Miniprotein binders against b1l550. Designs and how they scored, part 8

Target 1, 279 residues: b1l550
Amino acid sequence: MRLPEELLERARDIHSEAPSHRIKLDRVGSFGLKVPVEFKGFLLLAEADVWVSLPEGRRGVDLSRQVEAIYELSNPPKDPFSLCREAAISLLEKLNYADSSGVSIRFDAPLQDGESLKYYGVEISSIASDEIINKIRVEILGMTACPCTAELIRAYKSSEIAATHTQRSLGILEVSTKAEHPDPDKLASIIERAMSSPLRTYTKRPDEGGLVIRSLSNARLAEDVVREMIHLFLEEFGHLPEDTHILAAVRSMESVHMHDIYAERSFSLDEIRKEISSH

## First folded at step 3 (miniprotein)

Design A42
Fold by OpenDDE base, second read of step 4:
Structure A42 (fold): chain B 279 residues (1-279), chain A 94 residues (1-94)
Amino acid sequence: as target 1 above (279 residues)
Amino acid sequence: GEIRVTVEFEKDGKRVTFTYKFTSPELLEEALKYIEELIRLSGADRVRITVEASSEEEAERLADELRELAERLGYDEIEVTREGNRFTVEAERE
């Protein structure tokens, strides 16, 4: 039911009224929108959050305009990086009372695995104000083999390849930069290479055996994985601005425990370079 | 071989066209799930989907899948045309 326009003229614009308490809000928006994006030749339905700041003198945000801003840019579907950045800018233009805006887009990114498909989680964000900050978070599952148990078994039973427990581990790389969004496929690759082995969607018996043997031969602590992620990141993305911020983390879903093991390091490129040079 | 899928529809007076390229049937199958959802969300009364594959047999199979997709989405008038290894599915609903 569409209300008659005449009724709208008589209605107060609640959003433009002064609030009862003059307090600025950092983020007001719509969360959990569905938007189409084009990624690596795939058409994907992504989840999106859009928001702006709200000044102290305004009661509410025009949410309809926010939603309109992102959907206008989503048709036809485009890459999520451009969509995120352009939408963030558009939000500031459409809602001129806001001094900052943000867009976050989340989806499972397809990744070819032989003749099959695997995936990693990605969240692409842009925050606009006097500057634009681009953020990417990549999460991908891999496999780790425990070196501690391997050493215990080796000590007990002499073998070239010591048996050990393996588990799924979630690797996380989050990058915030004033430069363009880093390539999420490269980030996912870094995470996989930092683990004992990648996961496979399907395995044939010979392939499964090989995967396990590789893991056993490359046993790593969660701490080792994080350090390796950082090392590989610096090799691939060392050209980013020095004020670029990185979070590298691993959550190991331990197969012998009811709890997970977690390790992380947060750093700027400037900070980590200084740390490495001091050794 | 490369599979190309093109989807065209009109929304809010604007023509929307997007083309996707796939290197494997498995990748295409996954993509089609999202294509279906997007078409559904568009609410378009008319949709044109074109598929081109390396072989006629593969293209025909994919065209059949696209026809079924259109049927699931509630389109009642569906026409499939062929030009070599290219199939076009045109779907309309009242």
Scores: ipSAE 0.000, ipTM 0.149, lowest interface PAE 16.1, mean pLDDT 85
Fold by ESMFold2-Fast, scan of step 3:
Structure A42 (fold): chain B 279 residues (1-279), chain A 94 residues (1-94)
Amino acid sequence: as target 1 above (279 residues)
Amino acid sequence: GEIRVTVEFEKDGKRVTFTYKFTSPELLEEALKYIEELIRLSGADRVRITVEASSEEEAERLADELRELAERLGYDEIEVTREGNRFTVEAERE
């Protein structure tokens, strides 16, 4: 049973009141919202966070207006990139006391894998203020093989193909830019090509053997994978604005250790070009 | 050849500027589509797009694309200026 609307006249507007402490908050919002999105012909259930900045003189954010903003724009379902950008702008229009707004949408993206599908992680964001900053993070698993152990075993056995440990490695590309979100399928492709081999949803025994042999013949350190990812990224996305920021990282789930190995590099396009051209 | 695209738009005195550097003409089409969307959503009062192309043929094609973009966005005043392989489209709405 809903309370009588007449109570609205007597109720204090808590959100508009002065807070106990005059401190600005950077992100206040509704987190973990379920929203449908359309991605490359698939209708997917995504999870969204929406937020705004809160000035030091205001006690609270109107959360109902935040939820209204994203749900109005998500019906009918649209592509998550347009939804992200439009919702961020709509939040600033609806909550004019805010200096900035943001929307983050995450989902598992289907990718054609021979006769089946595999999935990789996507998180996109748009942060609106005097300008719009678009961010995308792609995570996909691949296989790496250790070149150090391969070399030792090759020396020991005088084998043409050295045995070594292989492991799943998580490749990560994150891009923050004033331009459009990069295509996540292209980012996933870059990560997979940088690995010793991609992972498959389904393989028959001869194909599985082939993937393992390929990995052993293309053994790579986590450091090698990060450098290759950066090289491939520059070939595909070097056209983006010079102040575009990229994070390239690999987490190798080492099969012979109780811990992971991690390698990363953060850079702007301007920085990396100057570094490469220094020669 | 390299194609440089500089986008500047403003609303209520606030200006945003960024520059692309393309080595492939096809990537330019996707960028222009995004630029159109961003300007429409932001409600920019003034737009200035400068393109520097490696050939006159490419510059001519891009001039048509930019004029079409400004017309689609409903701008009242559209001016195109060209100097060699560089051209600038300035659009304003009242």
Scores: ipSAE 0.191, ipTM 0.689, lowest interface PAE 5.4, mean pLDDT 83
ESMFold2 (binder alone), alone request of step 6: mean pLDDT 78; pTM 0.763
ESMFold2-Fast, scan of step 6: ipSAE 0.000; ipTM 0.263

Design A43
Fold by OpenDDE base, second read of step 4:
Structure A43 (fold): chain B 279 residues (1-279), chain A 94 residues (1-94)
Amino acid sequence: as target 1 above (279 residues)
Amino acid sequence: GEIRVTVEFEKDGKRVTFTYKFTSPERLERALKIIERYIRKSGADRVRITVEASSEEEAERLADELRELAERLGYDEIEVTREGNRFTVEAERE
């Protein structure tokens, strides 16, 4: 049922009223929107969050305008990076009372694996205020082999290639920068290369055997994986602004424990450069 | 075409750099307004803004807009240089 438009003239604009408590809110918006995006030749349905700040003197946000802002830009579908940045800017324009806006877009990114596809998780964000900050989070699964158990078995059996337990591990790179969003495929590649081996969607027996042997030959602690991720990141993305913030992490779903092993390092490029130079 | 804008200035002895890519000139212009606010807030005495576009005409137009922006920000010495489809606006104030 659509109410008569004439009622709008009689109704109070609740959103523009002064609130009972004059308190600024940091984020008010719509979460869990579904928007189409184009990524690497795929049309994907992504989940999106959009928000703006709310000044202390305004009761509510015009949520319809927020939704309009992102959907206007989503047709035709475009790359999620542009969509994110443009939507953040559009939000500030449409909601002129806001001093900040933000957009976050999440989806599973396709990654070629021979004749099949694997994937990684990606979240792309942009926050607009007096400045624009771009954020990207990439999560991809790999395999790790434990060097400690390998060493124990080596000592016990005196074998050149020691058996060890292997497990699935989730690698995470999160980057916040005033530059453009880093390439998520490159980030995913860094994570995979930091693992003992990548995962495969489809394996034939010889391929599976080779994958395991590779892991055994490249056994790494969770700590090793994080350090390697950081090292590889610096090689690839060391040119980013010094105030760029990075989170490198791994969650190892340990096959011999009921719990996961987790390791992380948060740092700015400036901080980590100083740390490395001091050695 | 893709437009790349890089804004550089020095603040508190540190070089600050913003780099953005846009597919829409209109959206880029809007982004520049945000950048303008940041530059103003920073109080930087020197700013370098580089714009690269798919066409020379588009880059030139954007460079003109950037010059105007620098003027609005109170910079009195403005130099515009061109390298192909890349324009650099350097602005300084006393």
Scores: ipSAE 0.006, ipTM 0.270, lowest interface PAE 9.9, mean pLDDT 86
Fold by ESMFold2-Fast, scan of step 3:
Structure A43 (fold): chain B 279 residues (1-279), chain A 94 residues (1-94)
Amino acid sequence: as target 1 above (279 residues)
Amino acid sequence: GEIRVTVEFEKDGKRVTFTYKFTSPERLERALKIIERYIRKSGADRVRITVEASSEEEAERLADELRELAERLGYDEIEVTREGNRFTVEAERE
């Protein structure tokens, strides 16, 4: 039932009223919106959160204007990076009481995998205020093999390629920068190259055997993977502003334990360069 | 055709860059209003706007709009450079 529009003339404007308590809120918005995006030739369904800051003297946010802002910019579908940045700016334009705005967009990105596709997780955001801060998080599964067990078996059997346990490991790279979002495919590539081997969507026996042997010949601790990810990141993205902040992490789903192993490092480009240069 | 607009800001030695990609002149005009509001709110002292369009005629029209935008925002040193279908507007404020 659609109520008569004449009722709007008689109703109070609740959002513009003073709140019960004069407290500022950092993020008020519409979360879990479904939006189409165009990513590298694919039309994908993404999930978006949009928000603004709310001043102490205002009771509520006009949520309809937030939804309008992102939907106007998502039709026709466009790349998620432009959508994220443009929507954050549009929110500040449409909601003039806000000091800051933000947009996050999440989707599974296709990645070429032989004759098939595999998918990795992408979450991007743009937070607009005096500046725009762009953030991207990429998560992709790979394979790791335990070097400790490999060494024990090698000693036992005097083999050049030792048997060891392998497991799925989740690699994570998160970048926060005042420059544009880094290319997620490059971030995913860095993570996969740091692993013992990448994972595949589909393999036949000969290819599967090769993948396992590659992993066994390139056994790495979670700590090794994190260090390699940082090294490779600096080679590819060392040109970003010095105050760019990075999180590199690995969660290894240990096949011989009931629990996972986790390793991480957070740093700014300025911080890590000084640390490495100390050698 | 496809239109690309890249906007670069500098304030207190910090750089902020964002790029927009459009398939329609009408969409670009709407985006320029959003960019204008952001530049005003940021108080940026240096701005570089690069437009790449499908034709020289389209690029020239957009360059004129960008020059007018820089003038409206109070920038006093404005330089426009052209290379085919690519125009760059550089503006600075004391």
Scores: ipSAE 0.000, ipTM 0.249, lowest interface PAE 12.7, mean pLDDT 81

Design A44
Fold by ESMFold2-Fast, scan of step 3:
Structure A44 (fold): chain B 279 residues (1-279), chain A 94 residues (1-94)
Amino acid sequence: as target 1 above (279 residues)
Amino acid sequence: GEIRVTVEFEKDGKRVTFTYKFTSPEELEFALKWIEIVIRESGADRVRITVEASSEEEAERLADELRELAERLGYDEIEVTREGNRFTVEAERE
């Protein structure tokens, strides 16, 4: 029911009232909004979170203004990077009590896989205040092969033929920067090149044999994959600002264990360059 | 032929308008799902959906699908108006 305007004018503005406790909140907003985005020629359904900071003296946020900001900017569908940045700026313009705003957009990105497509996870955000910080997280599955079991079997069998267990591993790269978002396809490529082998959507028996042989010839620990991801990242994106922060991680779903193995490293470009140059 | 769907609703005393232009069946399926999500998440008590297509039969079929969509979303009063190849679905709830 739409209420008469005069009645709405007489009602208490609850959001502008003083709260029960004078505590600042860092993120208040509308989470789980469905939005269309255009990504590299594909029209995709994404999920968005929009938020602002709430000052200690204000009881609530105008959630309707947040949804309006992203809806206006999502029609027609645009690239998720521009949508993220523009919506974050729009939120600060529309909600003058906020010190900061943010927008996060999540979707499954298509990636060319021979004559078919496979998908990898993308989450992007833009956080606006007196500056804009752009964040991107890419997650993609690949294959790893255990070098320890390969060596143990080789020693036991007195054979040079490599045999070992293989498993799915999830590679993760997260980048936070004052520059534009890195290309997620390039981040996904870095992750796949760091692994023993990429995974495929569809494999014929000869192609499947090739992937397995490739993995066995390129056996890597989760720790090896993380180090290689960092090395490849620096080759591709070492030109980003020195205060750019990166998380590189691998979660290996070990086929011989009931649990996963996890390896990670967080660093700034300044930090990692000093570490590498110390040798 | 090109199909044009315009969705209008009022939110916080402001009029919000979305226009979708598409030619392929795949785009149409996506547009219908997006329209459903937008209307549902908007919480709007009144929506107007206008369909324009190159054929009257195509526009009428799509208008029927949008009428059924409005019924599924809980709109009680639904009116469909025709002007040639243009159909307007006006839906309201109390």
Scores: ipSAE 0.000, ipTM 0.125, lowest interface PAE 20.3, mean pLDDT 79
Fold by OpenDDE base, second read of step 4:
Structure A44 (fold): chain B 279 residues (1-279), chain A 94 residues (1-94)
Amino acid sequence: as target 1 above (279 residues)
Amino acid sequence: GEIRVTVEFEKDGKRVTFTYKFTSPEELEFALKWIEIVIRESGADRVRITVEASSEEEAERLADELRELAERLGYDEIEVTREGNRFTVEAERE
């Protein structure tokens, strides 16, 4: 039932009222929206969060305008990077009482794996205020082989390529920068190259054997993987602004333990450059 | 052929229009989901959906699907009109 217009005219604009407590809120918005995006020729349905800040003198945010802002820009579907940036800016324009806005878009990114597809998780974000900060988080699974067990078995059997336990490991790169979003495929590649081996969607017997042998010949601790990720990242993305912040992490789903092993390093490009130069 | 779906509704006193174009059958499922999301998130008591296709039969089929979608979304008054290969679904809820 649509309320009569006369009743609407009499109704208070609750959102524009003064709140009972004059406190600014950092983020108010809609979370878990679905938006279409175009990524590498794929049309994907992504999950999106949109928000703005709320000044102390305003009771609520016009949530409908937030939703409209992102969907207007999602038609036709576009790349998620542009969508994030443009939506963040649009939110500030549409909601002029806000001093900051943000958009986050999450989806599984397709990645070619021979004649098949694998995927990695990606979250693309933009936060707008006096400046725009772009954030990207990439998560991709790889395989690690344990060098410690390999060494134990080598000592026991004197084999050139020692058997060891392997496990699935999640590599994570999160980058926050004032520059454009880094290429997520490049980030995913860095993570895979830092692992003992990549994962495959399917393998034939010879391919499976080769994959395992590769992993065994490139045994790495979780700590090794993180360090390698950082090294490779610096080679590829060292040109980003010095205030760019990076999180490199690995979660190893250990096959010999009931728990996971986790390693991470958070750093700015400036910080890590100083650290490396000191050696 | 190319299919064009336009969703129109009023929000906060403004007319909002979304248009989606697709050509492949593989996109159809996605398109329908997109349309569903747009309508659902609109919260509008009245929506107009226009379908244009290369053939009347295709447009009619899509119009039927959209009618069913509107019904599932809680609209109880639905009118479908035809103009050539263009079908318009107008849906209202009390």
Scores: ipSAE 0.000, ipTM 0.146, lowest interface PAE 14.7, mean pLDDT 85

Design A51
Fold by ESMFold2-Fast, scan of step 3:
Structure A51 (fold): chain B 279 residues (1-279), chain A 94 residues (1-94)
Amino acid sequence: as target 1 above (279 residues)
Amino acid sequence: GEIRVTVEFEKDGKRYRFVYRFTSPEELELALKLIEEFIRESGADRVRITVEASSEEEAERLADELRELAERLGYDEIEVTREGNRFTVEAERE
């Protein structure tokens, strides 16, 4: 069935009407969009969310304008950082009633692992208002080994290689800054270097033994990993603006417990430098 | 050798064009998966996929795979044309 032109014309005005209640909404938009991106020479299908603020006097947003903004900028595929920033700016230009806009792009980033690839999680966002805030979150799996159990075994004549439990641990670094997005490969590297050992995509029995032995020789608590991640982050990214905010966290999937161990620290660069310099 | 795949489709009265370049089997597998998912999510009624490769044999094999991809996505009218080492797959549904 087709609707008469007059009914279709009335339907188009709904978004500019006054709402039932004069309440501002912080984020209204299109979530779960599929967009192609080019990352480090790889073509990836990413998932994107786009949104704007909605003023108290307007009933709805033009969702088709939001989708147009990101799709026009994604053709041809380009790096997700430029896409994220440019789309957020474009949304404010196209939707002049909005006070702020935002774009988030999520994908699994490939990382060379010998003759194969492994993947880590990346989420990038840009939020535009009177300023632009860029945020990046990197999540990568690695290995940790319990130093407490290792020490107990050493006490009972295990001096060559300590026997202890190993487990998968998820490392997380999140950075919010007025500067450009940090390189996610460098963030992933920081996380892997802080852990007992990285994980591999393909592992044969001899390689698996080596990975376990390395983890046992470099036993670390989740708390140790978080502190090391912060130390390495400051070495690599200490040049970022003082108001840059960082979250460093580790979730250890403990093999001898029914629950996970979690450790985190949130801080600004200004805050952490004052804390370190006071010692 | 290097392979170039160009995907063109129409959505909401606008034309979109995406170019994929790759040289490795891993990149090819990823590109084909991305092309399939992107076309599926786009909801386009018409798509045009152009394949360029260094050899006619390589381009023909990839064009056959893309024709099968268009069939899986539910396109009813599929036409494959050749001009040297360039193959174009045009697919349409109503």
Scores: ipSAE 0.000, ipTM 0.168, lowest interface PAE 19.6, mean pLDDT 77
Fold by OpenDDE base, second read of step 4:
Structure A51 (fold): chain B 279 residues (1-279), chain A 94 residues (1-94)
Amino acid sequence: as target 1 above (279 residues)
Amino acid sequence: GEIRVTVEFEKDGKRYRFVYRFTSPEELELALKLIEEFIRESGADRVRITVEASSEEEAERLADELRELAERLGYDEIEVTREGNRFTVEAERE
C-alpha cells in the first residue's frame, strides 16, 4: 500500500531530527541483503551487508538509500570486488552526512575439483572513508593428519607408514589492505597446500586411498598448518603494502576429542618480515 | 556453446535486468537455482527470463526448466515465447 504523497509532505523526517543523545554511531545499515554477483563465470546469490556511520546530530540513517545504492550497482551482476568498492563509494556520495561506509559480501565460491565442484567460503568487504580499505576472508576445509599419533603408532609397530587419525580442519586467511582485494582462489590454494591434503567432493576408491596416504605422509599439527599458511602467503603476496594486515588461522575439528583445536597468528606484513629476518 | 540467460523483473518501481553468460550446462543449472532463490526473495510479481543457446533443442530444454522454476515460485500465469534459439518465459502472479 502506497501512502498518499500528501501525507509524506506533512510527516516529519524522523531520520534528520536531532537525537535525544548526541552520540556518533560507527555502523548503521542493512544486513542480510541478497544480491547477485558474478564470480568466475558463475552467477551467485550473495549475502550483503551495507552500512554507514551516523553523525551525532542525526537521529537515523536513510536505509532505503543504502539498499538502493547496492542494488543499482548489482544490475547487471558484476564481480563482488568491484561491487564492494563501488557500493562503498556510492554510499558516501548518497549519504553525505556519513564520514565512512562499508560493504560486505558473503558467498560460497565454487572451486574446481576434477570433474566436480567443491567450494570455499568467502567474505569480501570494502570500507570507505578518506581511504578505501579492502578486506577479504577465505575459509576452506582441508584434511590434517596428526603427527603425534603417527609417531606413537610408528614406535609401536615400527612401520614406515604410520597410521594416524585424520580430521577436517578449517583454514582461514583474512587480509585487510589498501591495495586491491587479493585473489581468493590463491588464498584458498594456500590454505589447501598448507594442510595435509585437500578435501574432495567425490573420490573413487583408489583416489580416496591416495588422498589418505598423502595425508599420512604429510602429517601436520594445527600450528604447522598456520606457519605453512603464513610462509606460502608471503611467497605469493609479499608484494602487498607493508601495512597490510593478515590473520592466519586453523580450526581443527579433532576426531579423537570432543573439542576443536585452534591456532592463529595476526600480523602486518612489516611485522612478520622483521620477525623472520631476525632468525 | 555459450548460453545466455537474461532475468528481468520490476521491484518497487525499478526495473532490474540481469544478463548471465555460461559456457557449460552444469554451471547454468547451478545458476538457475540461485536465480530461483533470488527471484523468490525479490517478491517480484512479474518476471521475464530469456534464454539463448547455440541450439534450439538446448534452448527449449532450458526454457522448460525455467517454466518449471516459475511454477515453483508460485507464478500463475506463464507464457513461453520463441524466437529462433531464444526462448522467453514471462511469469506473472496476482
Scores: ipSAE 0.000, ipTM 0.143, lowest interface PAE 17.4, mean pLDDT 83

Design A52
Fold by OpenDDE base, second read of step 4:
Structure A52 (fold): chain B 279 residues (1-279), chain A 94 residues (1-94)
Amino acid sequence: as target 1 above (279 residues)
Amino acid sequence: GEIRVTVEFEKDGKRYRFVYRFTSPELLEEALKYIEELIRLSGADRVRITVEASSEEEAERLADELRELAERLGYDEIEVTREGNRFTVEAERE
C-alpha cells in the first residue's frame, strides 16, 4: 500500500530530529542484505552489511538511502572489492552528515578442486572516512596431523610413517590495509599450504590414501600452522604498507578432544619484520 | 575440456562482459542459473552470449540451453550463429 503523498508533507522527519540524548553512534545501518556479486566468473549471492556513523545531533539514519546506495552499484553485478569501496564512498556522499561509512560483503568463494569445487569463506570490507581502509578475512578448512601422537606411536612402533590422529582445522587470515584488498585466492592458498594437507571435495580411494599419507608426513601443531601462515604471507604480501595489520589464526577441531585448539598472532608488517630481523 | 561462456550487454552506456570458465559440465549447469539471473538483473534489451567448448556437439547443446534461457527471460528475437566450436546467441527484446 502506497501512502498518499499529501501525508508525507504533514509528517515530521523523525530521522532529522534532535535525539533525546546527544550521543554520537559509530555504526548505524542495515545488516544481512543480499546482493549479487561477480567473483572469478561466478555470480554469487552475498550477504552485505552497510553502515554509517550518526552525529550526536541527528536522531536517526536514512536507512533507505543506505540500501539504495549498495543496490544501485550492485546492478549489474560487479566484483565485491569494487562494490565495497564504491559503496562506502557513495554512502558518505548520500549521507553527508556521516563522517564515516562501512560496507562488508560475505560469501563462500568457489575454489577449483580437480573436476569439482570446494570453497572458502570470505568477508570483504571497506571503511571510508578521511581515508579508505580495506579489510579482507579468509577462512578455509584444511587437515592437520598431530606430531605429538605421531612421536608416541613411533616410540611404540618403529616406523618411518607413524600413525597419528588427524582433524579438520580452520585457518584464518585477516588483513587490514590502506592498499587494495589482497587476493583472497592467494590467502586461501597460503592457509592450505600451511596445513598438513588440503581438504578435497571428492577423492578416489588412491587419492584419499595419498592425502592421508601426506598429512602424516607433514604433521604440524596448530602453532606450526600459524607460524607457517605468517611466513608464507610475508613472502607473498611483504610489499604491502608497513602499517598493514594481519591476524593469522588456526582453530583445530581436535578429533581426540571435546574441545578445539586455537592459536593466533596479530601483528603489523612493521612489527613482524622487526621481530624476525632480531633473530 | 574447458567450457567458456561469455555474456555481454550494454547498460546505461556501459559495456559489460562476464566470462565463465568451467572444466566440467556439471559445474556449468549450476552456473547457468547464475547466468540467467545475471541477465535478468541487467535488464538489458540486448544480450550476446558466446559459448566455446571442446566439441561441437557440446557447444551446440549449450547454445540450445542458452537460447531457451533467453526465451524464458522474455527476449523475442534470438539469433544463433556458429563458428567452429563457438556458438553465439544474440537476443533482443523491445
Scores: ipSAE 0.000, ipTM 0.149, lowest interface PAE 13.9, mean pLDDT 85
Fold by ESMFold2-Fast, scan of step 3:
Structure A52 (fold): chain B 279 residues (1-279), chain A 94 residues (1-94)
Amino acid sequence: as target 1 above (279 residues)
Amino acid sequence: GEIRVTVEFEKDGKRYRFVYRFTSPELLEEALKYIEELIRLSGADRVRITVEASSEEEAERLADELRELAERLGYDEIEVTREGNRFTVEAERE
């Protein structure tokens, strides 16, 4: 329903009033907006959050300007990286009382998998203030095989290829940088190469057998996967600014336990290079 | 058998393409609802949806569902064309 415009002139401007308590808020915004984006020639329906900081002397944010900022830039649909960055800048320009703004966009990205597609999770954000910080988080499932159980069974049976349990593992790479967003396909590739084997959308018995054998021949601890992800990341993205921050993590959904195994490492490029060079 | 649904949009002279590939009819039903919302939110002036299935009967049923989807979204001109086991639904607003 649309109310008559005459009511706007008669109503108090609640948002510009003094708040009940003089407290700054870090993020105030519109969350869970549906936005179409164009990614690698695909039109995808993404979910977006938009926010600004709110100063201690102002009661609220007029949310209509936040929605206008992202929707004006998303029609027609465009790539999510440009949308994210441009909308964050637009929010600061439209809402001049804010010290910072942010935009986050989440979608499932298609990845070519033989003659089919598989999907991985992407969340990107841009946070604008006196500078712009771009973040990207990529999550993709792969397979891991337990080397500890493999060694125990090998010792028991004295075979070259030991039986062991396999499970789905979620690999995570998150990058925060003053440069533009890294290519998510490259991040997904790094994660998959660090795993015992990738997962497939379509698998027939011969292909399934190959994945299992690959996984068993490349058994890896969650800790091994994280270290390999970091190594591969440095080979591909070592050119990023040295103050770039990375989170590398894996969550292994252990098939022999009622709980998951989790391993992670957070670091800056400068920090990790010095650490590696010391050995 | 595999079902392939290709969705192409045109809005203000820009073209977009989306491809779904399925081996399960249940996943396709969920995807059609997602496609409907995606087309609605995109504000596309013209949409082209191509269905390719191993069964001609299956492709026909999907083409009918897609025609109804275009009608629900308010497209004025809807045309369905067939070439072998491929059905294309073209819809536009003018």
Scores: ipSAE 0.000, ipTM 0.337, lowest interface PAE 12.7, mean pLDDT 81

